# Ledger of designs, part 5: VH-VL binders against q8ssq3r676to911

Target 1, 236 residues: q8ssq3r676to911
Amino acid sequence: SPQDIAKQLTLIEFKLFQSVKMKELYHKSWTISKSKFENSPNIMSLITMSNKIANWVATEVVTTPHPKKRVEVLKRFISVAEHCKKINNFNTLMEVISGLSNSAVSRLKETWKSLPTRYVNSFNSLQNFLKTDENWKSYRQTLKTKETPCLPYLGLFLQDINFIEDGNSNLSSENDWVNFKKMNLLTSVFTEIQYFQRHPYFSFSTHQNIQTYFEKDIVILPEKELYAFSKFIESP

## First folded at step 24 (VH-VL)

Design aa2
Fold by OpenDDE, fold request of step 25:
Structure aa2 (fold): chain C 236 residues (1-236), chain A 124 residues (1-124), chain B 108 residues (1-108)
Amino acid sequence: as target 1 above (236 residues)
Amino acid sequence: EVQLLEPGGGLVQPGGSLRLSCEASGFTFSRYGMSWVRQAPGKGLEWVSYISWSGSYKYYADSVRGRFTISRDSSKNTLFLQMSSLRAEDTAVYYCAKEGYQRLYSDYYYMDVWGQGTLVTVSS
Amino acid sequence: SYVLTQPPSVSVAPGQTARITCGGNNIGSEYVHWYQQKPGQAPVLVVYDDSDRPSGLPERFSGSNSGNTATLTISRVEAGDEADYYCQVWDSYSNHVVFGGGTKLTVL
């Protein structure tokens, strides 16, 4: 069920999220091609998972040639997204919405037109929630009000950290001492991450078959093939 | 089907300002990183700036850092390049370019679609 | 900053194979992309991720990348292949897109 998918992905991704060490977040280590896997292995694991799931969502849609069945696939993923939001898993929510918003999926106009209004509205609402306007204002406001357990969207933390790193020198311009302002900014982000890491989803039961599917059996298309498949199933 | 249109080029004096725009269509604009690349007359391609899909990452070439600002408006499917303190050496055809892959996280970038380019001439 | 080096020009007879090189320190560890630009036109992607071809590009276009050299290979060169070719990488260290200087391919 969509709920099961949401819960199991939550467990998988929270484990990855929880494994992220603060040392991985220094010096933009996860952005350096030659050393990112070595210096930020847990961040990279979560990044890899996120890209994989987003691609998987798109893959599932564009590899469903029957129009009615494809609509059902959309419904399923929208439902998954709804559950993700409900359980405060914004990381997986972002992945699912990203997949559904993939150009290969969004171009399927006839498919989307066949989607019942309630699903369309739900999808639009979720997109609106995750909109990047005003630096993710909607999402940030919501995140501040949420209690644990919660799996925040890691990407935004990484972006914030990058912003801090890029916008502040390591040394103070005043006296060439350590830039404490920068350190405080970083610490604030780290504190927030650690807050969410401390409380896993204990109420969720593990379904090993579903987790195994996502970890080992998931089938995704190469990114470069998504659009081609889309055009094949629904001509321009 | 993917199209990028740059209408905003023109003639400006040194020290002046100009804002370029790039209107995107045929793809989910808000999910792709975008770049500006320029080409001076008779010269090679020079990357100018990149903005991630979310707008959170903005990168600039050293030659334009502090003078140029890249931004995007998802509601209008438009990419912008605000240029200030323009110099003669900024004279070039400016291209808008779409990132090849749609990823939540990108570790490398290439440009699969380019606009037609718009000429910016900085001259007294 | 990371630097990509291309020969300024390459000449080839029709039907022959053109090879355009792109040199960079340990460039083999990075994905290299290639663009074709004809006079008065915008660049067009011809090879990405070292060796992949965009849809619509003929099989005559291929790429390889190892060590310190990436190579764009154009087999059975046609007059229409005459253009400038640019290699490109993303330098994650500096967060820069880096282009080579470009190579003018002349079809004799």
Scores: ipSAE 0.429, ipTM 0.810, lowest interface PAE 0.9, mean pLDDT 93
Fold by ESMFold2, fold request of step 25:
Structure aa2 (fold): chain C 236 residues (1-236), chain A 124 residues (1-124), chain B 108 residues (1-108)
Amino acid sequence: as target 1 above (236 residues)
Amino acid sequence: EVQLLEPGGGLVQPGGSLRLSCEASGFTFSRYGMSWVRQAPGKGLEWVSYISWSGSYKYYADSVRGRFTISRDSSKNTLFLQMSSLRAEDTAVYYCAKEGYQRLYSDYYYMDVWGQGTLVTVSS
Amino acid sequence: SYVLTQPPSVSVAPGQTARITCGGNNIGSEYVHWYQQKPGQAPVLVVYDDSDRPSGLPERFSGSNSGNTATLTISRVEAGDEADYYCQVWDSYSNHVVFGGGTKLTVL
């Protein structure tokens, strides 16, 4: 079910999130192309999982050739996204919305037009929640309530750290006052990450078949193949 | 088919302003970062600016920082470059280019599709 | 001000192997991308992530990157390969895209 998928992805991704150590975020180490897996392993595990889930969503849609069944796949993923938001899993929510927004999926006009109004409204509401206007205002307002358990969208923590590092990159290392201000800003982000790490989803139980599926059986396609399948199932 | 079209550039006097646009089609514009790259006559490629898929990150070459502004409008599938305080050395063919990866966490800034470019000439 | 250095020209006979170098301090720690540009045309991506080929590019186009040097290799060169070639990296410290100066490949 959509609810079960949302819960199991939450357990998988929260475990990765909880494993992140703040040293992995130092000096933008996760951005250094060939050393990032060594220096930021848990951040990179989260990033890799996020890209994988987003691709999985797109793959499942474009590899479903029957129009009626393909609409059911859209409904399923929108329901998964709804449940993710309900349980404060904003990271998986972003992954699913990103997958449905993939160009190979969004171009399927006949499939999207066949989607019942309830699901169209839900998808639009979820996109509006995640819109980037005014530096993610809607999302950030929700996160400020500090409601737990919660799996925040990792990307905004990374964005904030990048901004602090880039905004202070021209500062002298010999100026202790400027470096103190940078450290306070970084510490504030790290403290927020650790706050959410401390409140796991204790009430969720694992379903091993679903866990094994996401660990071993998930299918992802390269971007070119996604678009090729998309053209095949709905020609221009 | 992914396409990027840069409608006409122009002739502008030094100190003047010009806005370039780049119309995108054949892909989900809002999910890809975009760049401007320029090439002065007889010279090599020079990166100008980048904007992330969300618009949250904007980067500029030092030669244009403070004078050029990159922006995007996802409702119109259009990338913009607002150029001001133009100088003779800004004379070039300006290309728009699409980032090659569609990922939540894209960190490989290369350009897989380029427009055909538009000429901007800054002279009296 | 990260700089990529390319030779200004390389000449090769048809059927031979062309090697175009891109020098940079510790360039092996970054992914290198390569573009081909013919006169009056936009650049075209021919190699990305050091050694990956876009769809439609023949296997005779290949790349490598280690230490301070990245190399674009074109095996069994054809007349149609005559073009300017540019290497490119992302410099994460400056948040800049950096291009090399370009190499003109001449097929004799």
Scores: ipSAE 0.183, ipTM 0.634, lowest interface PAE 3.8, mean pLDDT 87
Fold by OpenDDE, look of step 24:
Formats: C-alpha cells, sequence, structure tokens
Structure aa2 (fold): chain C 236 residues (1-236), chain A 124 residues (1-124), chain B 108 residues (1-108)
C-alpha cells in the first residue's frame, strides 16, 4: 500500500539521516567533489538514496505502457506523497514530488489529464507546500513547530549551512579571532538537526520485504532513457 | 530535445542597460541550475553568473558583480540576465547553459547544453 | 582566484593523437570538464567529470586528471576535430565556474 511504502521509506531514510554526524557538515565537506564520500559518507548515503528514489518514481511511471495502469501509478505515488507529509517525512516527500516532476513524467499530458481532480489538487497542494517562494516559507513554518517524529528535508539544511559558510568568514575582520557569530549560526543549524535525529519513528514496524525491494529490486533508468520511454508510451 | 533559445542582445551605449533572456525546453527547467557564459570577439570563454535550481544561490564573476543580476522564472522556463552600467569590455556573445545533472543535491557544476548565443555590443 | 592554464595551440597530423593539457593547483582533486568550440558555433561538452563521455561522442575522446594536470586526449584525429578546446572546473572556495584560456587544435 502507499502507506506502507511511505512508512518503510521513512524508516530507511531516517536511519540514514540519524547516522549523519556533525563533523560531516563542517567545511562544506559534502561539497568537495572527490572527497565527499570519504569525509561525509552518511550525508552522501542519504543523498544517493534520495536521488535513487526520485528516479525510481519517474521510472515506474514511464515504464508503464498501459495508459490506465499508468494513471494508477500516478495515484499511488501521489498517495505516497500524501502519507509522507502526514507523518512529517519531508525528505521522502521531496523525492516523490521531484520524481513526478521529472520532465519525462510531466510531459505525459494525456496521462495527467486522466488523473482524477482530487489527485491533481493533492499534487498541486504538495508542490505548493514545497515551493521555494520566500525561501521555503511554507515548509519552514511547518518545521518550526518542531513536531516529532520528523524527517526534515536534508537539502534545506545543507543550503542553510552553505549560506552561512559563504556569507561569513571563519575569522573576525577586526582582530583575526574566531568568528563567533558564524559559529553560533552553524551551531543553531546543527542543534536543530540533532533535535530531529533524537526522535525516531518508534511506532513504525519494519517490513523486510518492502525494504529489501527498495534495496535490491528497484529499477532506475538514466534520465535520457526516461525521456525516451516517455516518448514511446505517449507520443508527442 | 533540450533546447535553449536566446532571443535578446543588441547594441547598447556605455552606461546603458540590457536584459537578456533564455527560454528553455525539453527538460524540467526548475530542477536545473543555469549559467551565463560570455565570449568576447576572438577571446576565450568567460563565466558570468550562475543561479541554482531554486534560485536560492546566485553567483557572479568579479567582473560583473554589482552590475549584473541573474534570475529565473520557472513558470515561463526562462532564465534572465539583467545587465546595467554596461562597459565596452562587456561586448561579447552571451551563452546560456544548462547544468549537467538534475539537481536535488549538487556539489559541482558542468554545462551539458548551451544556447546558440546572442551578441551584445557596447559601443558609443 | 583559481586559475586554469592551457597551451594556446596544439598541432597534430591526421590519424595521430592530440593531447591538450589543463594545469591547475591540485586540479586532480577537482572534477574537470572539457568543451569543444568550432568557429561560429556554441561550445559542446565533450568530456565531463574528468573522463566521462557524453552520449554521441566518439570513443576517440577521452580525459584524465591527476596531480596538477588534466588532459584531454583525442585519438585518431580527424579534420573535423579542429576547434578550440576549453577545460573547466567549479571552484567551491569562490563559488565560481573557472575556464581555461582555451587551446586551438590544428589538424595539419
Amino acid sequence: as target 1 above (236 residues)
Amino acid sequence: EVQLLEPGGGLVQPGGSLRLSCEASGFTFSRYGMSWVRQAPGKGLEWVSYISWSGSYKYYADSVRGRFTISRDSSKNTLFLQMSSLRAEDTAVYYCAKEGYQRLYSDYYYMDVWGQGTLVTVSS
Amino acid sequence: SYVLTQPPSVSVAPGQTARITCGGNNIGSEYVHWYQQKPGQAPVLVVYDDSDRPSGLPERFSGSNSGNTATLTISRVEAGDEADYYCQVWDSYSNHVVFGGGTKLTVL
């Protein structure tokens, strides 16, 4: 079920999120091209998983040649996204919405037209929630409630850290002392991350078959192939 | 097919302003970072500006910082470059370029598709 | 600012191998990308992430990167390979895209 998918992905990704150490977030370690896997392995693991799931969502849609079945696939993923938001898993929510927003999926005009209005509205609502307007205002307002358990979107934390790093020198301009302002800003973000890490989803049970599916059985297509398949199943 | 169209460009006087546009198609525009790169006549490639997929990050070359502004409109799949206080040395063909990887996360940058370029001439 | 250095020109006979270098301080720790530009045309990506090749590019194009030098290698050079070639990196320190000065490849 969509709910089961959401819950199991939450467990998988929360473990990854929970494994992130603060040392991985220092010095933009995750952004260094050839050392990021060594210096920020847990961040990279979560990033890899996120990209995989987003791609998987798109793959599932464009590899469903039957139009009616394809619509059902859309419904399923929109339902997964709804459940993700409901359980405050915004990381997986972002992945699913990203997959459904892939050009190979978005171009399927007839498929989307066949989608019932309630699903369209749901999808649009979820997109609106994740809109970047006013620096992710809607999402940030939700996150500020500190409701737990919660799996926040890692990407926004990384963005905030990058912003702090880029906007502040490590040393004070006055006396070459440590920039305590910068350190306080970073500490604030780290404290927030650690807060969410301390509150796992204890009420969710592991379904090994579903987790194994995501670990070993999912099919992922390159983006170029996604588009090719999309054109094949629904001609321009 | 990924396409980038740059209809803008033209002649402008020193101190003047010009806005370039780049219309994107064939990919999910809102998920890719974009750059402007220029090339003066007979010279090499010079990066001008970058904007992230969400628009949250904007970076500029030192030569244009404070004078140029990069922006994007996802509803129109369009990238913009607002140029002000133009100088003779800003004369170049201006290319828009697409980031290579679809971005949920990105830590490095290359350009896999380029527009045809548009000529901007700054002259009295 | 980070600087990439390319030779201004490289000449090669048809059928031979051309090597275009891109020098930079500890460039081996960065991913290097290469672009081909023919006269009057926009640049085209020919190598990315040091050694990966875009689909549609012939196997004659390859790349390597170690130490302080990245190299674009074009084997069995053809007349059609005559062009300007540019190396490029992302400088994470300055948050700048950095291009080399470009190399004119002449096929003799």
Scores: ipSAE 0.303, ipTM 0.752, lowest interface PAE 1.2, mean pLDDT 93
Fold by ESMFold2, fold request of step 25:
Structure aa2 (fold): chain C 236 residues (1-236), chain A 124 residues (1-124), chain B 108 residues (1-108)
Amino acid sequence: as target 1 above (236 residues)
Amino acid sequence: EVQLLEPGGGLVQPGGSLRLSCEASGFTFSRYGMSWVRQAPGKGLEWVSYISWSGSYKYYADSVRGRFTISRDSSKNTLFLQMSSLRAEDTAVYYCAKEGYQRLYSDYYYMDVWGQGTLVTVSS
Amino acid sequence: SYVLTQPPSVSVAPGQTARITCGGNNIGSEYVHWYQQKPGQAPVLVVYDDSDRPSGLPERFSGSNSGNTATLTISRVEAGDEADYYCQVWDSYSNHVVFGGGTKLTVL
């Protein structure tokens, strides 16, 4: 079910989130091309999983050739996204919305036209919650309530750390005061990450067959193949 | 089909201002980072600016920092470059270009689709 | 800031192999991308992520990157391959996109 998928992905991704050490975020180490897997291994595991799930969503849609069944795949993923938001799993929510927003999926006009109004409204509402306008205002307001358990969107923490590092990287003037302000800002972000890491989803139980599916059986297509399949199932 | 169109350009006096636009179609504009790249007559490619898909990261070449501002409007599928304090050395063909990956996280940037470019001439 | 060095020109006979180099300090630690530009035209991506080829490009275009040198290789060169070629990296330390100076490939 959609609810079970949302809960199991939450357990998988929260375990990765809990494993993140703050030292992996020092000096923008996760951004440094070919050394990032050595220096930021748990951050890179989360990023890799996020890209994998977003791709999986797009793959499942474009590899479902029958129009009626393809609409059911859209409904299923929108329902998964709804449940993710209900349980404060904003990281998986972003992954599913990103997958449904992939160019290979969004171009399927006939498939999207066949989607019932309830699901269209739900998808639009979820997109509005995650819109980037005014520096992610809607999402940030929700996160400020500090409701737990919660799996925050990792990308926004990384964005904030990059902004702090880039805005305070100059060493030629006021170096001591810049370093103090930088460390205070970074500590605030790290403290928020650690706050959410402290509150696991204890009430969720493992569903082993679903866990095994995401570990071993997930199907991923390269970006170029996603678009090729999309053009095949709905011609321009 | 992915397309980028740069209407605008033109002749501007030194110290003047000009706003470039890049209109995007055929892809989900709000999910890709965008760049401006320029090429002076008879010269090579020079990166000018980048904006992330969310608009949260903006980067500028040293030669334009403080004078140029990159922005985007997802409701119009449009990328902008506001140029001010223009100098003769800013004379170039200006291209907009789309980042190649749509993955939720992309840690390196390349440009898979380019516009045809628009000429900006700065002279008295 | 970070600099990429390319030879100004390379000449090759039709049917032979052209190799265009892109030099940079520890460039093997970065992903390198390559663009082709014909006169009066916009650049076109021909290699990305060191060695990957965009859809629709001939397998004759390939790339490699190690140490301080990345190389674009064009096998069985045709007259239509005459163009300027640029290498490009994202320099994660400076947050800059960096292009090489360009190499003019002449097919003689």
Scores: ipSAE 0.223, ipTM 0.652, lowest interface PAE 3.5, mean pLDDT 87

Design aa2
Fold by OpenDDE, fold request of step 25:
Structure aa2 (fold): chain C 236 residues (1-236), chain A 124 residues (1-124), chain B 108 residues (1-108)
Amino acid sequence: as target 1 above (236 residues)
Amino acid sequence: EVQLLEPGGGLVQPGGSLRLSCEASGFTFSRYGMSWVRQAPGKGLEWVSYISWSGSYKYYADSVRGRFTISRDSSKNTLFLQMSSLRAEDTAVYYCAKEGYQRLYSDYYYMDVWGQGTLVTVSS
Amino acid sequence: SYVLTQPPSVSVAPGQTARITCGGNNIGSEYVHWYQQKPGQAPVLVVYDDSDRPSGLPERFSGSNSGNTATLTISRVEAGDEADYYCQVWDSYSNHVVFGGGTKLTVL
């Protein structure tokens, strides 16, 4: 069920999130090509998972040639996204919405037209929740009010850290001492991450078969092939 | 088919302003980073500016920082470059370019599709 | 700022192999991309992620990257390969796209 998928992905991704160490977040280590896996292995694991799930969502849609069945696939993923939001898993929510918003999926106009209004409205509502207006103001406000357990969208933390790193020198311009202002800004972000890491989803039961599916059996297309498959199932 | 169109080039005097547009089609515009790249007559490619898919990050070459502003309108699938305090050395063909893959996390950047470019001439 | 260095020109006879280099400090730690530009045309991606080819590009185009040098290799060069070639990286330190100076490939 969509709920089962949401819960199991939550368990998988929270474990990855929880394994992230603060040392991986220094010096923009996760952004350095070819060394990011060595210097920020846990961050990269979560990033890899996120990209994988987003791709999987798109893959499932564009590899469903029967139009009616494809509509059911859309319904299923929208339902998964709804459940993710309900359980405060915003990381997986972002992944699912990203997959559904992939160019290969969004171009399927006839498929989307066949989707019942209630699902369309749900999808639009979820997109609106994740809107980037005013630097993710809506999402940030929601995150502050949510109780644990919660899996926040990691990407926004990384964005904030990059902003701090780029906007501040490591040393003070006055005396070449450590820039404590910069350090305080970074510490604030780290503290928030660590807070969420301390509260796992203990109430969720592990379904090993579903987890194994996502870890070992999941089928994803190469990114460059998604659009071709989309054009094949629904001609321009 | 992915397409990028730059209609807004022209002649402008030194110190003047000009706004370039890039109209995107054939892909989910709001999910891709975009760049402006220019090429002076008989010269090589010079990166001008980048904007992330969410618009949260904007980066500029040192040569244009403080004078140029990159922006985007997802509702219109359009990329913009507002140029001010234009100089003779800003004369070039300006290309808009699309980021390669759509990814939730962008680790590096390449441009898989380019517009045909628009000529901007700064001259008195 | 990060700098990429290319030879201004490379000449090759038809049927031979052309190699265009792109030098940069520890460039092997970055992914390098290559663009082809013919006169009066927009650039076209020919190699990305050091060695991957876009759909539709022939196998004659290949890339490698290690140490301080990336290389675009064009085997069995044809007259139609005559163009300017540019290497490019994303500099994470400055958050800049960086291009090489370009190499003019002449087919003799």
Scores: ipSAE 0.309, ipTM 0.763, lowest interface PAE 1.3, mean pLDDT 93
Fold by ESMFold2, fold request of step 25:
Structure aa2 (fold): chain C 236 residues (1-236), chain A 124 residues (1-124), chain B 108 residues (1-108)
Amino acid sequence: as target 1 above (236 residues)
Amino acid sequence: EVQLLEPGGGLVQPGGSLRLSCEASGFTFSRYGMSWVRQAPGKGLEWVSYISWSGSYKYYADSVRGRFTISRDSSKNTLFLQMSSLRAEDTAVYYCAKEGYQRLYSDYYYMDVWGQGTLVTVSS
Amino acid sequence: SYVLTQPPSVSVAPGQTARITCGGNNIGSEYVHWYQQKPGQAPVLVVYDDSDRPSGLPERFSGSNSGNTATLTISRVEAGDEADYYCQVWDSYSNHVVFGGGTKLTVL
């Protein structure tokens, strides 16, 4: 079921999130090509998993050749996204929405036209929640409520840390007061990450067959093959 | 068909300002990072600026930092470059370019589609 | 700032193989992309991720990247390949896009 998939992905991804040590975020270490897997292993595991799940969503759509079954795949993933939002798993929500927004999927006009209005409205509502306008206003307002358990969107934490580290000359100056201000900003982000790490989804139980599916059976197509399949199932 | 169109360009006095735009079509604009790249007459390619798909990351070449501002408007599928304090060395053809990956987390940036470019001349 | 070096020009006879190099400190640890630019035109991507070809590009275009050198190889060169060629990386330390200086390929 969609609910079960959302819960199992939440357990998988939260385990990775909970393992993140703040030292993995020091000095933008997850961005350093030569050492990022060694110095930021749990961050890189989350990033790799996120790209994998987004790609998986797109792959499942474009490898479903029958139009009616393909619409059912869209409905299933929109339902997974709905459940992710309901359980405060904004990280998996972003992954699923990103997969459905892949150009290989979004170009399937006949498939999207066949989607019932209820699901179109739901998809639009979820996209509006994740709208980047005004520095992610809607998402950040929801995160401010501090509701737990919660798996926040990792990418926004990383973006905020990058912005603080990559500020203008004044942030990189040798002025001790400016350096303390920068450290206070970074500490605020780290404290928020740690706050959410403290509240796991204790009420969810693992379903080993679903866990094994995501471990061993998931199908991922390279980006160029996604588009090729998309053109095959709905010609330009 | 993915398309990038840069109207405008023209002659501007030193110290002046100009805003370039790049209108995008044929792809989900809000899911891709975008760049400005310039080329002075008879010279090579010089990267100018990058903006992430969300608009949260903005990066600038050292030669333009503090003078140029990149922005995007997803409702209009449009990329902008606000150029201020223009100098003679800013004379170039300015291209907008689309990032080739639409991954949630990108580790490498290349430009798979380029606009036709627009000429900016800074001279009296 | 990370620097990519290319020879200013390369000349090759029609039907032969052109090799255009792009030098950079430890460039083999980065993904290298190559662009072709003909006079008065925008650049066109010809190789990405070291060795991948965009759809529609002929198999005679290929790339490699190891150590301190990336190479664009064009086999069975024809007059239409005469252009400027640029290599490019993303420098993750500076968050800058870096282009090489360009190489003018002349087919004679």
Scores: ipSAE 0.336, ipTM 0.700, lowest interface PAE 2.9, mean pLDDT 87

